# VH-VL binders against Type II restriction enzyme NspV (nspVR): the designs that were tried, part 35

Target 1, 219 residues: Type II restriction enzyme NspV (nspVR), of Nostoc sp. (p35677)
Amino acid sequence: TILTIEALRTEAAIFSAAESIHPEPLLYGVTDGKAVGTYIEQKFRLYLKEHYEFVQGNSASGIDFPGLLVDVKVTSIRQPQSSCPFKSARQKIFGLGYSLLIFVYDKIDNSTNRTATLNILHTIYVSAERTADFQMTRGIRNILANEGNKDDLIAFMSDRNLPVDEIEAGNVADEILRNPPMQGFLTISNALQWRLQYGRVIERAGQEDGILTVYRNNP
Short names: E, the ipSAE of ESMFold2; O, the ipSAE of OpenDDE; V2, 0.75 times the mean of E and O plus 0.25 times the DockQ between their complexes.

## First folded at step 17 (VH-VL; framework fv_roledumab)

Design o3 (from n6 with heavy chain S56N; at its last look DockQ between E and O 0.92; V2 from the best seeds 0.00; counts 0 for: SAP .509 > .496)
Fold by OpenDDE, look of step 17:
Structure o3 (fold): chain C 219 residues (1-219), chain A 122 residues (1-122), chain B 107 residues (1-107)
Amino acid sequence: as target 1 above (219 residues)
Amino acid sequence: QVQLVESGGGVVQPGRSLRLSCTASGFTFSDYFMHWVRQAPAKGLEWVAVIWYDGNIKYYADSVKGRFTFSRDNSQDTLYLQLNSLRPEDTAVYYCARHPLRLGPYNAFDIWGQGTMVTVSS
Amino acid sequence: AIRMTQSPSSFSASTGDRVTITCRASQDIRSYVAWYQQKSGKAPKFLIYAASTLQSGVPSRFSGSGSGTDFTLTINSLQSEDFATYYCQQYYSTPFTFGQGTRVEIT
């Protein structure tokens, strides 16, 4: 059976529910968030592999499900963010170019049993067009709504320290005018590498087009 | 076919070291947890150690902690168990076993090697 | 560590018999129990996991049951090739532990 986006979301929900009640002895005492994230991602991939055929991501593709243009993100509820490879400043405006499947977990260690449980609190699907920066796109859309022109857009991008030169800023502005971006819901911050913050996505899941609640488990 | 093959066993004196290997074939090695389990002569099975699929996390039985070191080379589909400070009580057949990463309790030791004998004696 | 107390240690049976081996955990381990068969001079063979799920390729005469602390392996009709030592295992918590084993001998 070929994996589809719909199947992916359905299985993600099933996976989330099953994982949330699984005491994992091999996670006990593990404090490395990267390790935990990799665990969930690996486990989910292998789960799907047992039931579906799909093109697996690799270092070249940069995303987990290149055939579906979906990348999996795993983050703790305690700090709902993850790193993202930087490709272009345009991604802040027009989106990452792929969709996100986000697992939000709370890891709970049980010292008595020496097990750890990854309680999946949220599983969210963010459509590619909604993966842009919230404030950037909001600001741009407001400028356009207020009869903004190319100069206004360039000025705005400059004020927001968008990492583009003047020529690129002009090109981006032209593109914005031709094809205004949709409202993004991520917070994309600059660090050594880009960080995606999911707080708003978690809050807005199921309330906005393109931000789907795949699974929710309230503590 | 799926297979695990242990090697490196032998006879050594107490205090010496030995390095065991387990070579996997017929499956994607990096998708699995791997374990060492040993069995002393005419005795039962004793879990020794586990290593994560990426080799970054390891757990050891208290009986071997500080003396044994578990590692893996996924590029070579091989496990390694470095046995240091060997004791007579370490005498056993050492098995490597595959442990799938699956949901819930559906992840036990599904494939075992034939084992390699380690004898520690004066 | 979680203790797995397996019983009996050994017993004799005949082909066609219904045999039962029990394993008791020192604490609640849900269904995180596996059963293995080991013949003399051979590596353990995987039979059952999740307390009651039969591994692919294992004859249907083997079955497992139990949850929590008490677990049972049953061979409905013992065959000549079933004479071996059987081990229960918990993989609920580290260190993973095995029962002492049950040797099933021919009468």
Scores: ipSAE 0.900, ipTM 0.951, lowest interface PAE 0.5, mean pLDDT 96
Fold by ESMFold2, look of step 17:
Structure o3 (fold): chain C 219 residues (1-219), chain A 122 residues (1-122), chain B 107 residues (1-107)
Amino acid sequence: as target 1 above (219 residues)
Amino acid sequence: QVQLVESGGGVVQPGRSLRLSCTASGFTFSDYFMHWVRQAPAKGLEWVAVIWYDGNIKYYADSVKGRFTFSRDNSQDTLYLQLNSLRPEDTAVYYCARHPLRLGPYNAFDIWGQGTMVTVSS
Amino acid sequence: AIRMTQSPSSFSASTGDRVTITCRASQDIRSYVAWYQQKSGKAPKFLIYAASTLQSGVPSRFSGSGSGTDFTLTINSLQSEDFATYYCQQYYSTPFTFGQGTRVEIT
């Protein structure tokens, strides 16, 4: 069976529920969030391989499901963020170029049993057109709604310290005028790479087009 | 054909070192946790160590902690177990075993090698 | 560490007999139990995981049951190739531990 985005979302919900209740003995005492994240990404990929066929990601593609243009992110509820490679400053305005499937966990160690549980609190699908920066797109959309021009867009990008030079800023402004961006829902900031903050998509899942609740732990 | 083949066993004096290898074939090695399990002559099975699929996290039995080091080279589909400060009680057949990443309890050591013998005696 | 106590250590049986081997964990391990068969001079062969799920290619005369602390391997209608030593194993918590083994011999 060929993996589709619909099947991916359905299977992510099933996986999230099962992962939340089964002890994970090999995660006990693991405090490295990258290790936990990679573990869940690997486990989910292998879970899908048992029943589906799909193109797997590699270093060249940079995303987990290049045939679907979806990347998997795994993050802790305690600081729901991740990094991704910088490709272009345009990503803050037009989106990452791929969709996100985000698992948000809370890891609980049980010292009596010497095992762990990864409680998946949220699993969220963010469509590619919603992966741009919230404040950047809100500001740009307001400028356009108020009869803004190329100069206004360049000034805004400069004011917000978008990492572009003068030539790139002009090109991006021309592109905005031709193809106005949709409202994005990530918070994207610099660190060593793009730092993606997921607080808003966690808050808004199920309430915005293209920000879908795949799974939510019951209260 | 899924296969694990151990090598590097032999006879050594107490206090000496030995390095075991396990070569995998017929499956995607980097998808699996790998383990060492040993069996002393005429005795039962004793778990020794596990290594994560990427080699970055390892757990050891208390009886070998600080003396044995587990590593893997995913580019060569090979496991290594460095056995230092060997004792007579380390005398055993050493098996490598494959452990799939599956949900909940739906996994176990599904493929074993044929083992390599380590004898520690004067 | 979780102790796995296997019973009996050995016994004799005839072809066609029903054989039952028990394994008790020192704490609740849910269904994180596997069973292995080992013939003399050979590596263990994987039979059962999740306490009761039979591995592909294992004859249907083998079955497993139990959850929590008490587990059973059953061989219905013992065959000549089934004379071997059987081990239970928990994989609920490291260190992953084995029962001491049960040797099934010809009467």
Scores: ipSAE 0.725, ipTM 0.869, lowest interface PAE 1.2, mean pLDDT 91
ESMFold2 (binder alone), look of step 17: mean pLDDT 92; pTM 0.934

Design o4 (from n6 with heavy chain V50I; at its last look DockQ between E and O 0.79; V2 from the best seeds 0.76)
Fold by OpenDDE, look of step 17:
Structure o4 (fold): chain C 219 residues (1-219), chain A 122 residues (1-122), chain B 107 residues (1-107)
Amino acid sequence: as target 1 above (219 residues)
Amino acid sequence: QVQLVESGGGVVQPGRSLRLSCTASGFTFSDYFMHWVRQAPAKGLEWVAIIWYDGSIKYYADSVKGRFTFSRDNSQDTLYLQLNSLRPEDTAVYYCARHPLRLGPYNAFDIWGQGTMVTVSS
Amino acid sequence: AIRMTQSPSSFSASTGDRVTITCRASQDIRSYVAWYQQKSGKAPKFLIYAASTLQSGVPSRFSGSGSGTDFTLTINSLQSEDFATYYCQQYYSTPFTFGQGTRVEIT
């Protein structure tokens, strides 16, 4: 059976529920968030691999499900963010170019049993067009709504420290005018690498088009 | 065909070291947890160690902790168990075993090697 | 460590018999139990996992049951090739532990 986006989401929900009740002895005492994240990603991938045929991501593809243009993100509810490679500043405005499947977990250690449970609190699917930066896109959309022009957009992008030169800023502005971006819901911050913050998508999942609640488990 | 093949066993004196290897074939090695399990002559099975699929995390039985070192080379589909400070009680057939990463309790040691004998004696 | 107490240590049976082996865990381990068969001079063979799920390729005469602390391996109608030592195992918590084994001998 070929993996589809719909199947991916369905299985993600099943996976989330099953994982949330699984005492994992191998994670007991593990505090490395990267290790935990990799565990969930690996486990989910392998789960799907048992039931579906799909093109698996690799270092070259940069995303987990290149055939579906979906990348998996795993983050703790305590710090709902993850690093993300970026290609261009345009991604803050027009989106990452791929969708996100986000697993939000809370890890709970049980010292008595020497096990850890990854309680999946949220599993969210963010459509590619909604993966842009929230404030950037909102600001742009507001400018457009207020009869903003190319100069206004360039000024706005400059004020927001968008990492583009003057020429690119102009090109981006032209593109915005031709094809206004949809409202993004990520917070994309500049660090050594781009960091995606998911607080808003967690909050608004199921309330906005393109931000789907795949699974929810309230603590 | 899925297969695990252990090697490196032998006869050594107490205090010496051995390095065991386990070579995997027929499956995607990096998708699995791996274990060492040993069995002393005419005795039962004893879990020795586990290593994560990427080698990032390892756990050891108390009986071998500090003396044995588990590692893996996913590019070579090979496990290694460095046996240091060997004791007579370490005498056993050493098995490597595959452990799938699956949901819930649907995990276990589904594939075993034929084992390699380690004898520690004066 | 979680102790797996397996019983009996050994017994004799005949082909066609219904055989039952028990394993008791020192604490609740849900269904995180596996059963293995080991013939003399051979590596263990995987039979059952999740207490009651039969591994693919294993004859249907083998079955597992139990949850919590008490687990049972049953061989319905023992065959000549079934004479071996059987081990239960918990993989609920580290260190993983095995039962002492049950040797099924021919009468």
Scores: ipSAE 0.892, ipTM 0.947, lowest interface PAE 0.6, mean pLDDT 96
Fold by ESMFold2, look of step 17:
Structure o4 (fold): chain C 219 residues (1-219), chain A 122 residues (1-122), chain B 107 residues (1-107)
Amino acid sequence: as target 1 above (219 residues)
Amino acid sequence: QVQLVESGGGVVQPGRSLRLSCTASGFTFSDYFMHWVRQAPAKGLEWVAIIWYDGSIKYYADSVKGRFTFSRDNSQDTLYLQLNSLRPEDTAVYYCARHPLRLGPYNAFDIWGQGTMVTVSS
Amino acid sequence: AIRMTQSPSSFSASTGDRVTITCRASQDIRSYVAWYQQKSGKAPKFLIYAASTLQSGVPSRFSGSGSGTDFTLTINSLQSEDFATYYCQQYYSTPFTFGQGTRVEIT
């Protein structure tokens, strides 16, 4: 069976429920969030591999499901963020170019039992068009609603320290005027390695088009 | 088909070192946790160490911690166990064992090698 | 470390007999128990995981039960190929530990 986005979301919900029941003795004492994330991603991928055919991601593609244009992110409820390779400043305005499937966990070690509990509290699907930066897209959409021009857009990008030169800023402003961006819901740092913050999508899941609740554990 | 083959055992004096290898075939090696388990002559099984599927995390039994080092080379489908500062009580058959990662509490050693004998004596 | 205590240490039986082996954990380990069969000079063979789930290809005469601290392996109607040593194993917490073994011998 060929993996579809609909099947991916359904299986992510089933996985989240099952994982939330299961103590994780191998994760006891593991403090490295990358190791926890990789463990969940690997377990989910192997679960899917038993029943579905799909193109697997690699370092060159940079995303986990390149055939679906979906990347998996695994993050703690205590600091719901991830790293994302910087490609272009345009991503803060127009989105990442792919959708996100986000597992949000709470990990609690029990030193008496020497085991961990890995509760999946939220699993969220964010469509590609919603993956832009919230403040950047809000400001741009407000400028457009007030009939702002190219110079207003360039000034706003400069005021927000968007890492673009004068030629790029002009080209981006022209693109905004031709194709106004949708409101984005991520918080994306200006750092050279993007830090994506998920607090807003956790809050808004099920309340905004393109921000879907796949699973929720007793919120 | 699916197979694990240990090698590198032998007879050595206390304080010496050995390097054990385990070669895997017939499965996707990088999908699995791997373990070493040993069995002293006429004794029961003793867990020795685990290594994660990517080699990033390792745990050791207290009896060998600080003396043994576990590693893997996923490009060659091979495990290594470096046995340093060997003692007579390390005398055992050493098995490598495969540990699948599956949804739910399925954690068991589903495939074992045939073992390699390590004898530590004066 | 979680201690696993098997009983009996040995068991004499005939083909057709029902054999029961017990394993007690030193703490609650839920159902994180596996059972193995080992014949002399051979590597252990995986039989049961999650206390009660038979591995593919294991005859239905084998069964496992229990949760918490007390677990059993039962061989209903012992066959000639079942004479071996049996080990329980906990995998609830590292270090993963084995019971001391139970030898099932022909009378």
Scores: ipSAE 0.617, ipTM 0.823, lowest interface PAE 1.7, mean pLDDT 90
ESMFold2 (binder alone), look of step 17: mean pLDDT 93; pTM 0.942

Design o5 (from n6 with light chain S93T; at its last look DockQ between E and O 0.94; V2 from the best seeds 0.87)
Fold by OpenDDE, look of step 17:
Structure o5 (fold): chain C 219 residues (1-219), chain A 122 residues (1-122), chain B 107 residues (1-107)
Amino acid sequence: as target 1 above (219 residues)
Amino acid sequence: QVQLVESGGGVVQPGRSLRLSCTASGFTFSDYFMHWVRQAPAKGLEWVAVIWYDGSIKYYADSVKGRFTFSRDNSQDTLYLQLNSLRPEDTAVYYCARHPLRLGPYNAFDIWGQGTMVTVSS
Amino acid sequence: AIRMTQSPSSFSASTGDRVTITCRASQDIRSYVAWYQQKSGKAPKFLIYAASTLQSGVPSRFSGSGSGTDFTLTINSLQSEDFATYYCQQYYTTPFTFGQGTRVEIT
């Protein structure tokens, strides 16, 4: 059976529920968030592999499900963010170019049993067009709504320290005018690497088009 | 076909070291947890160690902790168990076993090697 | 460590017999129990996991049951190739532990 986006979301929900009640002895005492994230990603991938045929991501593709244009993100509820490879400043405005499947977990260690349980609190699907920066896109959309022009957009992008030169800023502004971006819901911050913050998508899941609640488990 | 093949066993004196290897074939090695299990002559099975699929995390039985070191090379589809400070009680057939990463309890040691014998005697 | 107490240690049976082996865990381990068959001079063979799920390729005469602390392996009709030592295992927590084994001998 070929994996589809719909199947992916359905299986993600099933996976989330099953994982949330699984005491994992091999995670006990593990404090490395990267290790935990990799565990969930690996486990989910293998779960799907047992039931579906799909093109698996690799270092070249940069995303987990290149055939579906979906990348999996795993983050702790305690710090709901993850790194993202930087490609273009345009991604802050127009989106990452791929959708996100986000697993939000709370890891709970049980010292009595020497097990750890990854309680999946949220599983969210963010459509590609909604993966842009929230404030950037909102600001742009507001400018457009207020009869903003190219100069206004360039000024705005400059004020927001968008990492583009003057020429690119102009090009981006032209593109914005031709094809206004949809409202993004990520917070994309500049660091050594781009960091995606998911607080808003967690909050807004199921309330906005393109931000789907795949699974929810209240603590 | 899926296969695990252990090697490196032998006869050594107490205090000496051995290095065991387990070579995997027929499956994606990096998708699995791997374990060592040993069995003393005419005795039962004893779990020794586990290593994560990427080698990042390891757990050891108390009986071998501090003396044995578990590692893996996924590029070579090979496990390694460094046996240091060997004792007579370490005498056993050493098995490597595959452990799938699956949901819930639906994961156990599904594939075993033929084992390699380690004898520690003066 | 969780102790897996397996019983009996050994017994004799005939082909066609219904055989039952029990394993008791020192604490609740849910269904994180596996059963293995080991023939003399051979590596263990995987039979059952999750207490009651039969591994692919294993004859249907083998079955497992139980949850919590008490588990059983049943061979509905013993065959000549079934004479071996059987081990239960918990993989609920580290260290993973095995039962002492049950040797099924021919009468």
Scores: ipSAE 0.900, ipTM 0.951, lowest interface PAE 0.5, mean pLDDT 96
Fold by ESMFold2, look of step 17:
Structure o5 (fold): chain C 219 residues (1-219), chain A 122 residues (1-122), chain B 107 residues (1-107)
Amino acid sequence: as target 1 above (219 residues)
Amino acid sequence: QVQLVESGGGVVQPGRSLRLSCTASGFTFSDYFMHWVRQAPAKGLEWVAVIWYDGSIKYYADSVKGRFTFSRDNSQDTLYLQLNSLRPEDTAVYYCARHPLRLGPYNAFDIWGQGTMVTVSS
Amino acid sequence: AIRMTQSPSSFSASTGDRVTITCRASQDIRSYVAWYQQKSGKAPKFLIYAASTLQSGVPSRFSGSGSGTDFTLTINSLQSEDFATYYCQQYYTTPFTFGQGTRVEIT
């Protein structure tokens, strides 16, 4: 069977429920968030591989499911964020160029049994057009709603310190006028790479088109 | 064919060292946790150690902790077990075993090698 | 460490008999139990996981049951090739532990 987005979402829900009750001895005492992240990503990929055919990610593609244009993100509920490579400043306005499947966990260690459980509190699918920055897209959409022009858009980008030069800013402003962006729901901030913050998508899952609740833990 | 083949066993005096190897074939080695399990002559099975699929995390039985070191080379599809400060009670057949990263409880050890014999005697 | 206690340590049986081996864990391990068959001079052969799920290629005369602390391996109609030592194993937590073994002799 060929993996589709719908199947990916359905299987992610099943996986999340199963993982949330599994006591894992090999995660007990593990404090490295990267180790937890790769554990979930690899386990989910192998789970899918048992039943589906799909193109698997590699370093060249930079995302986990390049045939579907979906990347998997795994983050703790305690600080729900991750990083991704900077590709262009346009990503803050038009989106990352791919969709996100986000597993949000709370890790609970049991010292009596020497096991850890990754309680998946949320699993969220964010469609590509919703992966832009909230503040950038909100401001731009307000300018357009008030019949703003190219100069208004350029001034806004400058005021928000979008990392573009004057020529790029003009080109982006022209593109905005031709193809107004959708409201984005990530927070994308500068660091060594983009820092993606997921607090808003966790809050709004199931309430916004393109921000889908795949799984929610019933504590 | 999915296969695990151990090597490096032999006869050695107490206090000496050996290095065991386990070579995998017929499956994607880097997808699996791997284990060593040993069996003294005419005795039962004793778990020795586990290593994560990327080699980053390892756990050891108390009886070997501090003396044995588990590693893997995923580019060569090979496991290594360094046996230091060997004692007569370490005499056993040593097996490597595959541990799939599957949803629990379906993640039992599913493939075993044929073993390599380690004898520690004066 | 979780102790796995098998009963009996050995017994003799005839072809066609129903053979039952029990394994008791020192604490609740849910269904994280596997069973292995080992013949003299050979590596263990994987039979059952998740307490009751047969591995592919294992004859249907083998079955497993139990959850929590008490587990059973059953051979419904013993065959001459079933002469071996049988081990239960928990994989709930480290150290992963095995029962002491049950030797099945065919008279």
Scores: ipSAE 0.795, ipTM 0.901, lowest interface PAE 0.8, mean pLDDT 92
ESMFold2 (binder alone), look of step 17: mean pLDDT 92; pTM 0.939

